VHH binders against Mitotic checkpoint protein BUB3.3 (BUB3.3). Designs and how they scored, part 16

Target 1, 314 residues: Mitotic checkpoint protein BUB3.3 (BUB3.3), of Arabidopsis thaliana (Mouse-ear cress) (f4i241)
Amino acid sequence: MSGDRLEFENPIEDAVSRLRFSPQSNNLLVASWDSYLRLYDVESSSLSLELNSQAALLDCCFENESTSFTSGSDGFIRRYDLNAGTVDTIGRHDDISTSIVYSYEKGEVISTGFDEKIKFWDTRQRESLVFSTDAGGAVGCVTVSGNNLVVCVDASMHIYDLRNLDEAFQSYASQVEVPIRCITSVPYSRGYAVGSVDGRVAVDFPNTSCSSEIKYSFRCHPKSRNGRLDGVCINAIEFSPCGSGTFVTGDNEGYVISWNAKSRRRLNELPRYSNSIASLAFDHTGELLAIASSHTYQDAKEKEEAPQVFIHRL
Short names: E, the ipSAE of ESMFold2; O, the ipSAE of OpenDDE; V2, 0.75 times the mean of E and O plus 0.25 times the DockQ between their complexes.

## First folded at step 4 (VHH)

Design B1 (from e09f with Y100S E107R; framework vhh_7nfr_2; at its last look DockQ between E and O 0.84; V2 from the best seeds 0.00; counts 0 for: pae E 3.9 > 2)
Fold by ESMFold2, look of step 4:
Structure B1 (fold): chain B 314 residues (1-314), chain A 121 residues (1-121)
Amino acid sequence: as target 1 above (314 residues)
Amino acid sequence: QVQLQESGGGLVQPGGSLRLSCAASGFTFSSYAMSWVRQAPGEGREWVSSISWSGGSTYYADSVKGRFTIARDNVKNTLYLLMDSLKSDDTAVYYCAKHSYGLPWSRFDYWGQGTQVTVSS
């Protein structure tokens, strides 16, 4: 295992679903199925906050240093005041809410879920729900970059222009051709990287006119390691913010591997973690990588040792 | 106290149909995912079907897809399993199970006593 293990006042007792660094600081959010949202100050190596609720938390995001949100198994969208240490609900999906992101361009929270809806919330309004549209299926994962929102439904990417939501979304079939497990936006680009349930990564550039942005895909694990044609689920994929083209993948066998998107080369591999890699996050400088070693409920044979969060210095 | 009471089992010929019910009490039924699990003689328990807290998402084992339908009534606090095109291999005790969360793949907390389904050719 690599990195410094974080300590919490209430030990993590169920799956870690999402790690997020603040875009401005070394504050780290940890969302867990044990219903706690935890805020950890990596700079001072200290726990800042633990707030409990009544549902498994499935995703989280920052609005700013004082405000964050979660999506949950009960469909509720919760707002957290990180200074006051309080939580309240702002609305609900009609089924499981799987993903939540903040759009700085719209000043709105965007949530998705298994009710096949994309919901937009503006907490500045008396009624927080300001828009709802169909996702075209049950949403598994989401990314937002600039004015583009991508929601993944099975092996398809549904691409929305946030400036023009009255038009139909663009449907783009993923190169992986099996369910997409995770998605992230390529920095400084309109490209996207996805990880699949069968161990593939695809980098796509759906709307590019740049001749150097050529789509490709590959399998994360060499066939020799497993002796099989099928890989293991890629649970997390994240780019370094520093513009080098470096990204990392985390899989269901506990491996964290770094790659370079431009050269298409494998860079290195961290020592194997005890559990699946449930989430990865770079800090805003790219110098720190947060790693969740935790079961994910993606495979019945998955190990369920105590979930742990590590900080790896790059 | 959580209580789950199954009913509707019985003896049926191959190709026949049955409707199982599970009456739930002692918890907020509409907050939790529910499942049907079965146990054939001499075997371990086998997951059959699950339904999310809202009823909007349903899941089935490969062995029952297209033949069984899970449903719930959150007003009557009742879970259902509609079984069509029954086969000899469907013979088992069928249990109603409550999940720990509204998610159909979370852990099971509580089980009913079961109802016997027998499919005899």
Scores: ipSAE 0.324, ipTM 0.703, lowest interface PAE 3.9, mean pLDDT 88
Fold by ESMFold2-Fast, scan of step 5:
Structure B1 (fold): chain B 314 residues (1-314), chain A 121 residues (1-121)
Amino acid sequence: as target 1 above (314 residues)
Amino acid sequence: QVQLQESGGGLVQPGGSLRLSCAASGFTFSSYAMSWVRQAPGEGREWVSSISWSGGSTYYADSVKGRFTIARDNVKNTLYLLMDSLKSDDTAVYYCAKHSYGLPWSRFDYWGQGTQVTVSS
């Protein structure tokens, strides 16, 4: 186990779903199943806000330093005023809403849910819902990069052009060939890195046939080191934003490993955390890594200990 | 004051069918995921099935997939488990369980009293 443990006014009482750093500061969002959205100032080591949302929170994102959003177990999409310490609902999915991202290019919030819908929200409009479309199946994870929205359905990436939502998505079969659990965009590239339910990472290029960029896949977290027969799942994958070509992965056995994307070599492995790794987030500089050690309900043998969030200094 | 009351258990022969019901009161039933959990004699509790608050998403343990169906009636505040092709290994006390925050995989914060299912020839 590595890094400084964060302390909160109210202890986290159920799973952490997502950690998100602000793109401009060391402000960290912590979304958890205990219904709280927490804002932590890592620079001053202080809790800024703790807001009860009345439902388990499954994902979160920043619009700017003053505004964030969550997706919830009750299907509601919530907007938070981080300066006023208030929360409002802007709309709702017809079932549990599992993922939420913000498109800076479009100025819209994008969410997915168990209703197999992708919904687009513009909070500048009287009615925030501006568009809804079918995801093509059960959504496992979502990322946005420039004008591309990528929605993972089973082992496939469904790619939407945000400039032309009237056109159907393009389907791209990932090299992992098993369900995708997590996805992130590769900085300074048209590529995406995905983590699979069986411990593999793939780097895929759906819209390019570029000879200077090579797609690949490899077993990032080999078979369980702790006697699990059902294998190891990559729960989190994130690229360093500093352009180093480094990414980190976190698995359901508590391991965090850093990798060089070009050489595919392991750079470092942190001492094992006491619980599954539920989420990882780099700060805007790439100098800090936030790590959520939390029960994920993927294994009956997981410790039912209170979730912990750590800041590891790189 | 949350209350969960199971019914519908009984003695049935292998290959038979049973329908379990759970009447819920004391909370907004339509806002919470619900589950069925069972406990065989001398064993620990085993999760059987979960249903989301809307009824649109259902989840099953591998041991019961294709044989059991979970359903809910949000107007009547009632959870159901329809059990087909029952096996001796299905013998257990079946409990209705409420999830703390509406997710079908989250912690159970309330349990019913249970209803006995015995599958024997």
Scores: ipSAE 0.050, ipTM 0.503, lowest interface PAE 5.8, mean pLDDT 85
Fold by OpenDDE, look of step 4:
Structure B1 (fold): chain B 314 residues (1-314), chain A 121 residues (1-121)
Amino acid sequence: as target 1 above (314 residues)
Amino acid sequence: QVQLQESGGGLVQPGGSLRLSCAASGFTFSSYAMSWVRQAPGEGREWVSSISWSGGSTYYADSVKGRFTIARDNVKNTLYLLMDSLKSDDTAVYYCAKHSYGLPWSRFDYWGQGTQVTVSS
């Protein structure tokens, strides 16, 4: 296995749902179904914080080095003071909360859930919930970049302007109606990349000062060409923050592959991990890639083994 | 201690209806997803239906879709299964199952004793 495996004094006892690096340090958030949010200092190779949230955590995000948020299986949105080691409930969805992101432009937490709602939270307000809107369906994944909020519902992608949340100003639907499993924004652009359950990756970003418009899709293929009649679910897709155009994919077969978005070429493939890739995260420099090898409850072939988190230096 | 107690099973003719109930205790019922699972004679356990903690999300096996309805009352700590248009193939012991989390696809950690449903002319 490539990379250094993180050691946890208390092993993660269920699926890892999300890895996130802090914006300015090499602190890594690990959200998991075992109800714990963990903060791991990658530089010192030590667990700095472990907080029990009393619910499976399905997503997490940083506001800053001191504050993080999670979405929970019980619908609650939780705020964490990473310095004090405290947890507060911000609000709740009427069903499972599945995604959470932080908008730096608005200074708000944005969460989605199976209640088909997009909720906006401002923790500076006495009443944290500042806005709620209908997503039109169960939200699968979400990302925010600048003033754009992208919400994926089934095989559709909807883009909202955070300055005007009345409705999505742009919507895309897949012709093949294949559900989108993951989405990420392209750094320094208004672009996005999505991974689908059938193993496809779609990249779309406009002209930038550095590159022409890129719009294409491809199927990720593992090394074992002979056996995949059908695509494998892409669970994670992340761009390197350095602006190189490099992005990585993680799939249900345990493959992590790096790609050049401009050339559309495969750059590197890491050795296969023992379980599905549940989450990927770059540190703020792009030099480190965190990899969660974990069951995702998506494929019967997944192993019900303790998840493992690796740090790979690129 | 977690307790799940099924009731409402019985003998019914094809095309008939039954309502199963599962009384839950010993845990915060409203925080956990629940499921119905059935086992026919000589067969393995078959998932029937699941419901999220809030009841907002429901899932059904293809074999029962359109005929069965899962519901819950979080005030009464009770899980329900409304079974309509029953078929002979629905004959089984029906079990109430608790999920480990509010997620209907999470692992089961507790089971009831089951209630017998027999569909026969």
Scores: ipSAE 0.795, ipTM 0.904, lowest interface PAE 0.6, mean pLDDT 92
ESMFold2 (binder alone), look of step 4: mean pLDDT 89; pTM 0.897

Design B2 (from e09f with S30D Y100T E107K; framework vhh_7nfr_2; at its last look DockQ between E and O 0.81; V2 from the best seeds 0.00; counts 0 for: pae E 5.4 > 2)
Fold by OpenDDE, look of step 4:
Order: sequence, then C-alpha cells, then structure tokens
Structure B2 (fold): chain B 314 residues (1-314), chain A 121 residues (1-121)
Amino acid sequence: as target 1 above (314 residues)
Amino acid sequence: QVQLQESGGGLVQPGGSLRLSCAASGFTFDSYAMSWVRQAPGEGREWVSSISWSGGSTYYADSVKGRFTIARDNVKNTLYLLMDSLKSDDTAVYYCAKHTYGLPWSKFDYWGQGTQVTVSS
C-alpha cells in the first residue's frame, strides 16, 4: 500500500467519514462512525487528541488550529476545542446531520441534514443558529468557497450566495446526470468538481488569469485489462491547494487517481487499497495526501474491516 | 441496561391490520435509529423497516413497502410498526432492534424478545 499508515493506539472501530487537514499545520482530523473525533499530528506521527462524541460523526471541519466542528448521526452539531480537549453542542438538526463546512467569509458554520435544511451557525452569538433554509431535498454533499455555497441534492447542484440566502441563485443538474456523491471547489477559482455514483467526474470552472474555462466530464477507470463495465462510485474528490490544477479521486474499489484538470489526463494511480476510499484530504501545501481506506456503506463488496488512514507524500 | 419489549402481535386474517409496539428503556431513545426485523419459521432474519432517531427518515423493505409504516414516539420511548394489508407471508416473529447510532444503516446492538404475528385464514 502506498503511503505511511497511521497508527492509532485505539483502533478506529467503524467507518471513517471524513479526513481534514488543518489550514496551517499538518494536523489531521479524522471523523469516524465510531463516535470519535481524532486529531493526528502527521509531523510527529502521533495522535494528539481523541474525543468521544457519543454519536457517529459524519463530517468534520476546521475553523482554525484550535477549533473544529462535526455533524453527528444524532443531529447535533458539535464544537471542539482542540487545545482544551472539550466538546460542546451548538445546535441540532431535526434529523441526521450529514455535512458540515466552515465559511471563513461569513465566520459561520454551515451544516446540512436529512431534515433537508441548511443551517448557519455563528458561535460568537448567544443563539448560535442564525439562519435556516430549506435545501429542497436530502443533501448529499456540500462545499463552500468564498461567498458561494454549493449544495448537492441527488443529481442537482444548487449554488447559494452567502450574502443573500433567500434562494439559490443558480440551480442545475450535474453533467453526470446521476446522483452526486462528492463535491469540491477548485482553488483560486469559482469552479467545482463533482464525483458521481456511476464513477464519473465532472469538472467545471470559469476562466481565470491562469487558465481558460474548463467544462467536461469523464469516467474514472482503474487500470484493468477488462475495463469497467459499470462505473464505481467516486466517494472523494479533492484539488491540490497549490493551484496546479491537479485533483485526486477516490472510489469504492480502493483506487486513488490523480488528474490534471486542464489537460484532462491521468497523472498517477496509486496501488489499490484494500477497501473503498472514503475520504481524501490535502494538507495546506499540497505535499501530503491523506487517504482513508474504509467501508462507506455504499457497496456490498466493501470489506467490514477496520479502516486505515494513510499519508502519501506527493 | 437497554431493554426492548415488543407487543401487539397476534393472529389476524389476510388483509387485516396490526400495530406493533416496542417499548424502549435504558438509553437515550431519541438519539438512536430503530428497526423492525422479522423471522419466519425456517427462515433467516429479514429486515423490515428502519427509522432515524427523529422519525424524519423511514426505510422499508420492498416486501412491505406501501403496506407497513414505521413510526416512533420519542416522548414515550416507543417504536411502532403499523401493518396493513397483511399477507400469509408476513407471518413471523417481529423483533425490535436498536441501532448503534442514529443512522438507520448502522449495526444493531440490541434486540427485543420479539412478538409473534400470524396471518392465517
């Protein structure tokens, strides 16, 4: 297997849901269904924090080096003081909370859930919930970039302006025309890339000072002599933060593939991991790629083995 | 200690209806998904229905879809299964099951003793 496997004194006992690197260090958040949020120092190769949240954690995000948030299976949005090692609940969805992101522009936490709500939380206020709106359906994935919040519902994307949350200012069906499993924003652009359940990736970003408009879709195929008759779900897609246009995909068959967004070419394929790729994360430099090999509860072929997290140096 | 107690089973004619209940105790009921699972004579356990912690999300096996309704009362710590248009093939012991988490697709960690449902003319 490619990369260094992280060692946990207490093994992760259920699926890893999300990996996130801190914005300024090589601290890695690991959210998992075993109800623990873990902070791992990749530089020292040590677990620095492990906090039990009493619920399956479905997503996590950093505010900064000291504060993180999670979305939980019990609907709760939780704030973590990473220095103090404390957890507080800041609010709750009316059903399972599935996604959470931090808007640096607004200084707010944004969460979604099976209650079909998008909730905005400002932890600086006594009443944390500052706004709630209907997503129009079950939210599959969310990303935020600048003033844009993108919410994926089934095969559709809805883009909100955080300055005006009355309604999505743009709504359209994904080019892949199948349910979207994951989404990421393109660094230094207003672009996005999505992964679908059928193994397709769609990339769409506007003209920038560095590149012309890119809009295309393709099917990710592992190196197989027989090819893939059927697509495999893309669970994770992430752009390198360095602005190179490089992005990586992770699928249910355990393949991690890097791509050049501009040329549309495959750059590299890592050796196949033993389980599905549940999550991918770049560090802030783009030099490190964290990889979660884990059951995702999406495919019967997935292994019910303890998840593994790897750090790959690019 | 977690306890799940099913009730409401019995003998019913084809086309009839039953309401099963599961009284839950020993845990924070509104934080966990719940399910009904049934086992017919000589058969393995079959998943019937699941409900999220809030009741906002419900799931059904194809075999019972449109006929059965899962519900919960988080104030009463009770899970329900409304069974309409019952068929002979619905004959089974019905078990209430607690999920490990609020996710209806998470593993089960506790089971009730079951209640017998018999559909016969």
Scores: ipSAE 0.761, ipTM 0.896, lowest interface PAE 0.6, mean pLDDT 92
Fold by ESMFold2, look of step 4:
Structure B2 (fold): chain B 314 residues (1-314), chain A 121 residues (1-121)
Amino acid sequence: as target 1 above (314 residues)
Amino acid sequence: QVQLQESGGGLVQPGGSLRLSCAASGFTFDSYAMSWVRQAPGEGREWVSSISWSGGSTYYADSVKGRFTIARDNVKNTLYLLMDSLKSDDTAVYYCAKHTYGLPWSKFDYWGQGTQVTVSS
């Protein structure tokens, strides 16, 4: 295992679903099925806050240093005041809400779920729900970048133009051709990187006219398991924010591997973690990588042991 | 206290149909996913089907897919299993199980006493 393990006075009692660094500081959100949203100050190595949500948390996001949101197993979208230490609900999906992101371009919270809806929330309004549209299926993962929102339904990427949400989404069949488990935006282009349930990574450029943006895919195998034939779910994929083209993958067998998207090369493989990699997050500088080693309930071979969170320095 | 009471089991011929019910009390029913789990004589427990808290997402074991339908009535606080095209391999005690959360893939925390389903002749 690599990195400094975070210590919690009250142990995390169920799966970690998502890690997120603040875009402005090294405050780290930890969302867990145990219903707590935790805020950890990595600089001081201390837990700042634990807030109960009454449901398994499946995703989280920062709006800013004082405000965050979660999506949960009960479909509620919750707002957290990180300074006051309070939680309130702002609305609900009609089924499980799996993903939540913040669009800085629109100034709105975007949530998705198994009710096949994409919901837009603006807490500056008297009624927080300001728009709802069809996702075209049960949403598995999402990313937002600039004016583009991408939601993944099975192996398809459904691409929405945030400037014109009344228009139908563009459907793009991913190179992986099996369900997409995770997606992230490529920070230096209009591309996207996806990880599949069968261990493939694809970098796609759906709307490019740039001849240098050539899509590609590969099977993500750790060196220690070279020649492996069985697919291992890629649970997490994240780009470094620094523009170098570095991204990391985390799989359901505990491997974290870094890659360079520009050179298309494997850079490094961390020693295997004891449990699946449930989430990865870069800090705003790209110098720190947060790693959740946690069961994900995707594989009967996973052991339901206490989740651990590590900070790896790059 | 959480209570789950199954009913509707019985003896049926192969190819027959049966409807199981599970009356739930002692918790907020529409906050939790529910499942059916069965145990054949001399075997361990086998997951059969799961349903999300809303009823919008349903999941089935390959052995029952296309033959069984899970449903819930969040007004009556009742879980159902509609069983069609029954086979002798479906003979088992069927248990109603409550998940820890609204997620149909989360852990179970409470079980009913079970109802016997026997498919013979």
Scores: ipSAE 0.129, ipTM 0.608, lowest interface PAE 5.4, mean pLDDT 88
ESMFold2 (binder alone), look of step 4: mean pLDDT 88; pTM 0.893

Design B3 (from e09f with G55K E107R Y110S; framework vhh_7nfr_2; at its last look DockQ between E and O 0.05; V2 from the best seeds 0.00; counts 0 for: pae E 8.8 > 2, SAP .675 > .668, placed apart)
Fold by ESMFold2, look of step 4:
Structure B3 (fold): chain B 314 residues (1-314), chain A 121 residues (1-121)
Amino acid sequence: as target 1 above (314 residues)
Amino acid sequence: QVQLQESGGGLVQPGGSLRLSCAASGFTFSSYAMSWVRQAPGEGREWVSSISWSKGSTYYADSVKGRFTIARDNVKNTLYLLMDSLKSDDTAVYYCAKHYYGLPWSRFDSWGQGTQVTVSS
């Protein structure tokens, strides 16, 4: 039981790097190494737009229903007008730009990259770049929730308060103790969850007291391995937005597993997908889970079959 | 802190072979992808080969494919480059580099000091 496969008239020609649902609708962004950003309307089962950006896309985000952004292998930060079907460059990093998110609290785009910079962009200004600061290393992934920005460098999390960017970030070693591959924010809290290159997951709440949630970590294994096999990279981790404590993990072996963060129990394990899980995304209600089954360039023996995107209904 | 030390370079005739080694310390070697990068006199740096941390997947530049073999020993924390059928174009300083990710396009976060390979008659 793998869910409904999305159909693309022009197939996705290279890896899917990131899936993102709109915060307001069931529009789904699909960022790919084939340089196209795609907008898919899940409700009507149709592709709305496909826009070329001339570089492998590594991450994407919505500003709103009409505007989105990407970061890419060429370091360029691009803005997409989803109504006009146009693409424009708003700036760049001096190396690969690995992550891009939108902060609704600041009204700004936040990008990170291998140039060890965190850059803040405001397209309402004559000069889009409005702030740049050092990340303290090559940035692998990022999450933002409210005024809380967490930037991952190796196994460390660098935590910023967006209201006080003049102050230095605080650095925390993660519970996973190895490079962090993915991070997501815990809904309705200051917490986050990370997945590591060696198959571990940690749920962390830095600098908290009187918290209803406990910091912990575990090895993420499918039932077929009974928890005794070597770990496999956790490529994606996402919380359901509905506040239930449900989150999902996707690994490089094709397993999607759901968990409850409070009880620390496996809830469900989907049938193994034929390729690595490159990305996961919940729709804004938590009713739908988008799943990218795609090569990730982590294994030279990967099947380079056309990536597939599935919608699993909860 | 991360330390990478190359060795095994030298002077060799065309068609000869060399084995380069890189001793690694200061990090969990088995958790990181590693690469060899070279720089010929007057040239920019050229990526040569990478090896992943997971299943040991290997990647090669077209210029060396079929002639060079990258390998790693996660017990000895050592990266290797086995170089066969050497050509004068292979003359360069060879550097060991540690990746942030297991992908050949990903950024290096640490470099060795380099070892000289010279192929001449």
Scores: ipSAE 0.013, ipTM 0.301, lowest interface PAE 8.8, mean pLDDT 84
Fold by OpenDDE, look of step 4:
Structure B3 (fold): chain B 314 residues (1-314), chain A 121 residues (1-121)
Amino acid sequence: as target 1 above (314 residues)
Amino acid sequence: QVQLQESGGGLVQPGGSLRLSCAASGFTFSSYAMSWVRQAPGEGREWVSSISWSKGSTYYADSVKGRFTIARDNVKNTLYLLMDSLKSDDTAVYYCAKHYYGLPWSRFDSWGQGTQVTVSS
């Protein structure tokens, strides 16, 4: 297996749902279905914090080095003081909350759930819920970049302007016309990349001063020429923050592949991991890639073994 | 101890309807997602339908979509499956299943004994 495996004194007892690096350090959040949020200091190779949230954690995000948030299976949105090691509840969805992101532009936490709601939370206020809107369906994944919030429902994408949340200003079907499993924003652009359940990746970002317009889709295939009749779900897609145009994909067969968005070329393929890739995360420099090898409850072929988290140095 | 007890199965003609019930006890019913799974003779278990811990989110296999309706009564601690337009291929033992952490796509941690549904002319 490629990379350094993180050692946990208490093993993760269920699926890893999300890896996130802190904005300024090499602290790594690990959210998992075993109800724990873990903060791992990658620099010192040590677990710095482990907090039980009493529900499966489906997503997490940083506000800053001292504050993080999670979405839970019980619908609760939780805030974590990473220094104090405390957890408080800031609000709740009426069903499973599946995604959470932080908007630096708005200074708000944004969460979605199976209640088909997009909720906006301002933790600076006593009444944390500041806005709620209908997503039009069960939200699968979300991303935020600048003033744009992108919400994926099944095979469709909806883009919201955070300055005007009355309705999505753009809605369209995915280029792959299959359910979207993951989405990420392209750094320094208004672009996005999506991974679908059939193994396709679609990249779309506009012409900028730094790059020409890129719009294409491709199917991620492992090296083995053995005629994959069926696509493999892309669970994670992340761009390197350095602006190189490099992005990585992780799939249900345990493959992590790096790509050049501009040239559309495959750059590197890591050795196959023992389980599905559930989550990927770059550190703020782009030098480190965190990889979660974990079941995702999507494929019968997945192993229900303890998940593993790796740090790969690029 | 978690207990799940299915009922409502029986013999029905094609095109007929049945309502299955699952009585749950031994856990906080309203905190967990629930599912129906069926097993036909000689076949493996097939997922049929799931419902979140809340009242709103329901999921169906393509084979039963539009014909079956899953519902729950959290006051009565009961899971239901309304089966309309039954077909011969729906013949199976139907099991009630409890999900882990209330996630409808998570692994099952408890099962009922099942109830037989037979669709035959």
Scores: ipSAE 0.208, ipTM 0.635, lowest interface PAE 2.4, mean pLDDT 90
ESMFold2 (binder alone), look of step 4: mean pLDDT 87; pTM 0.883

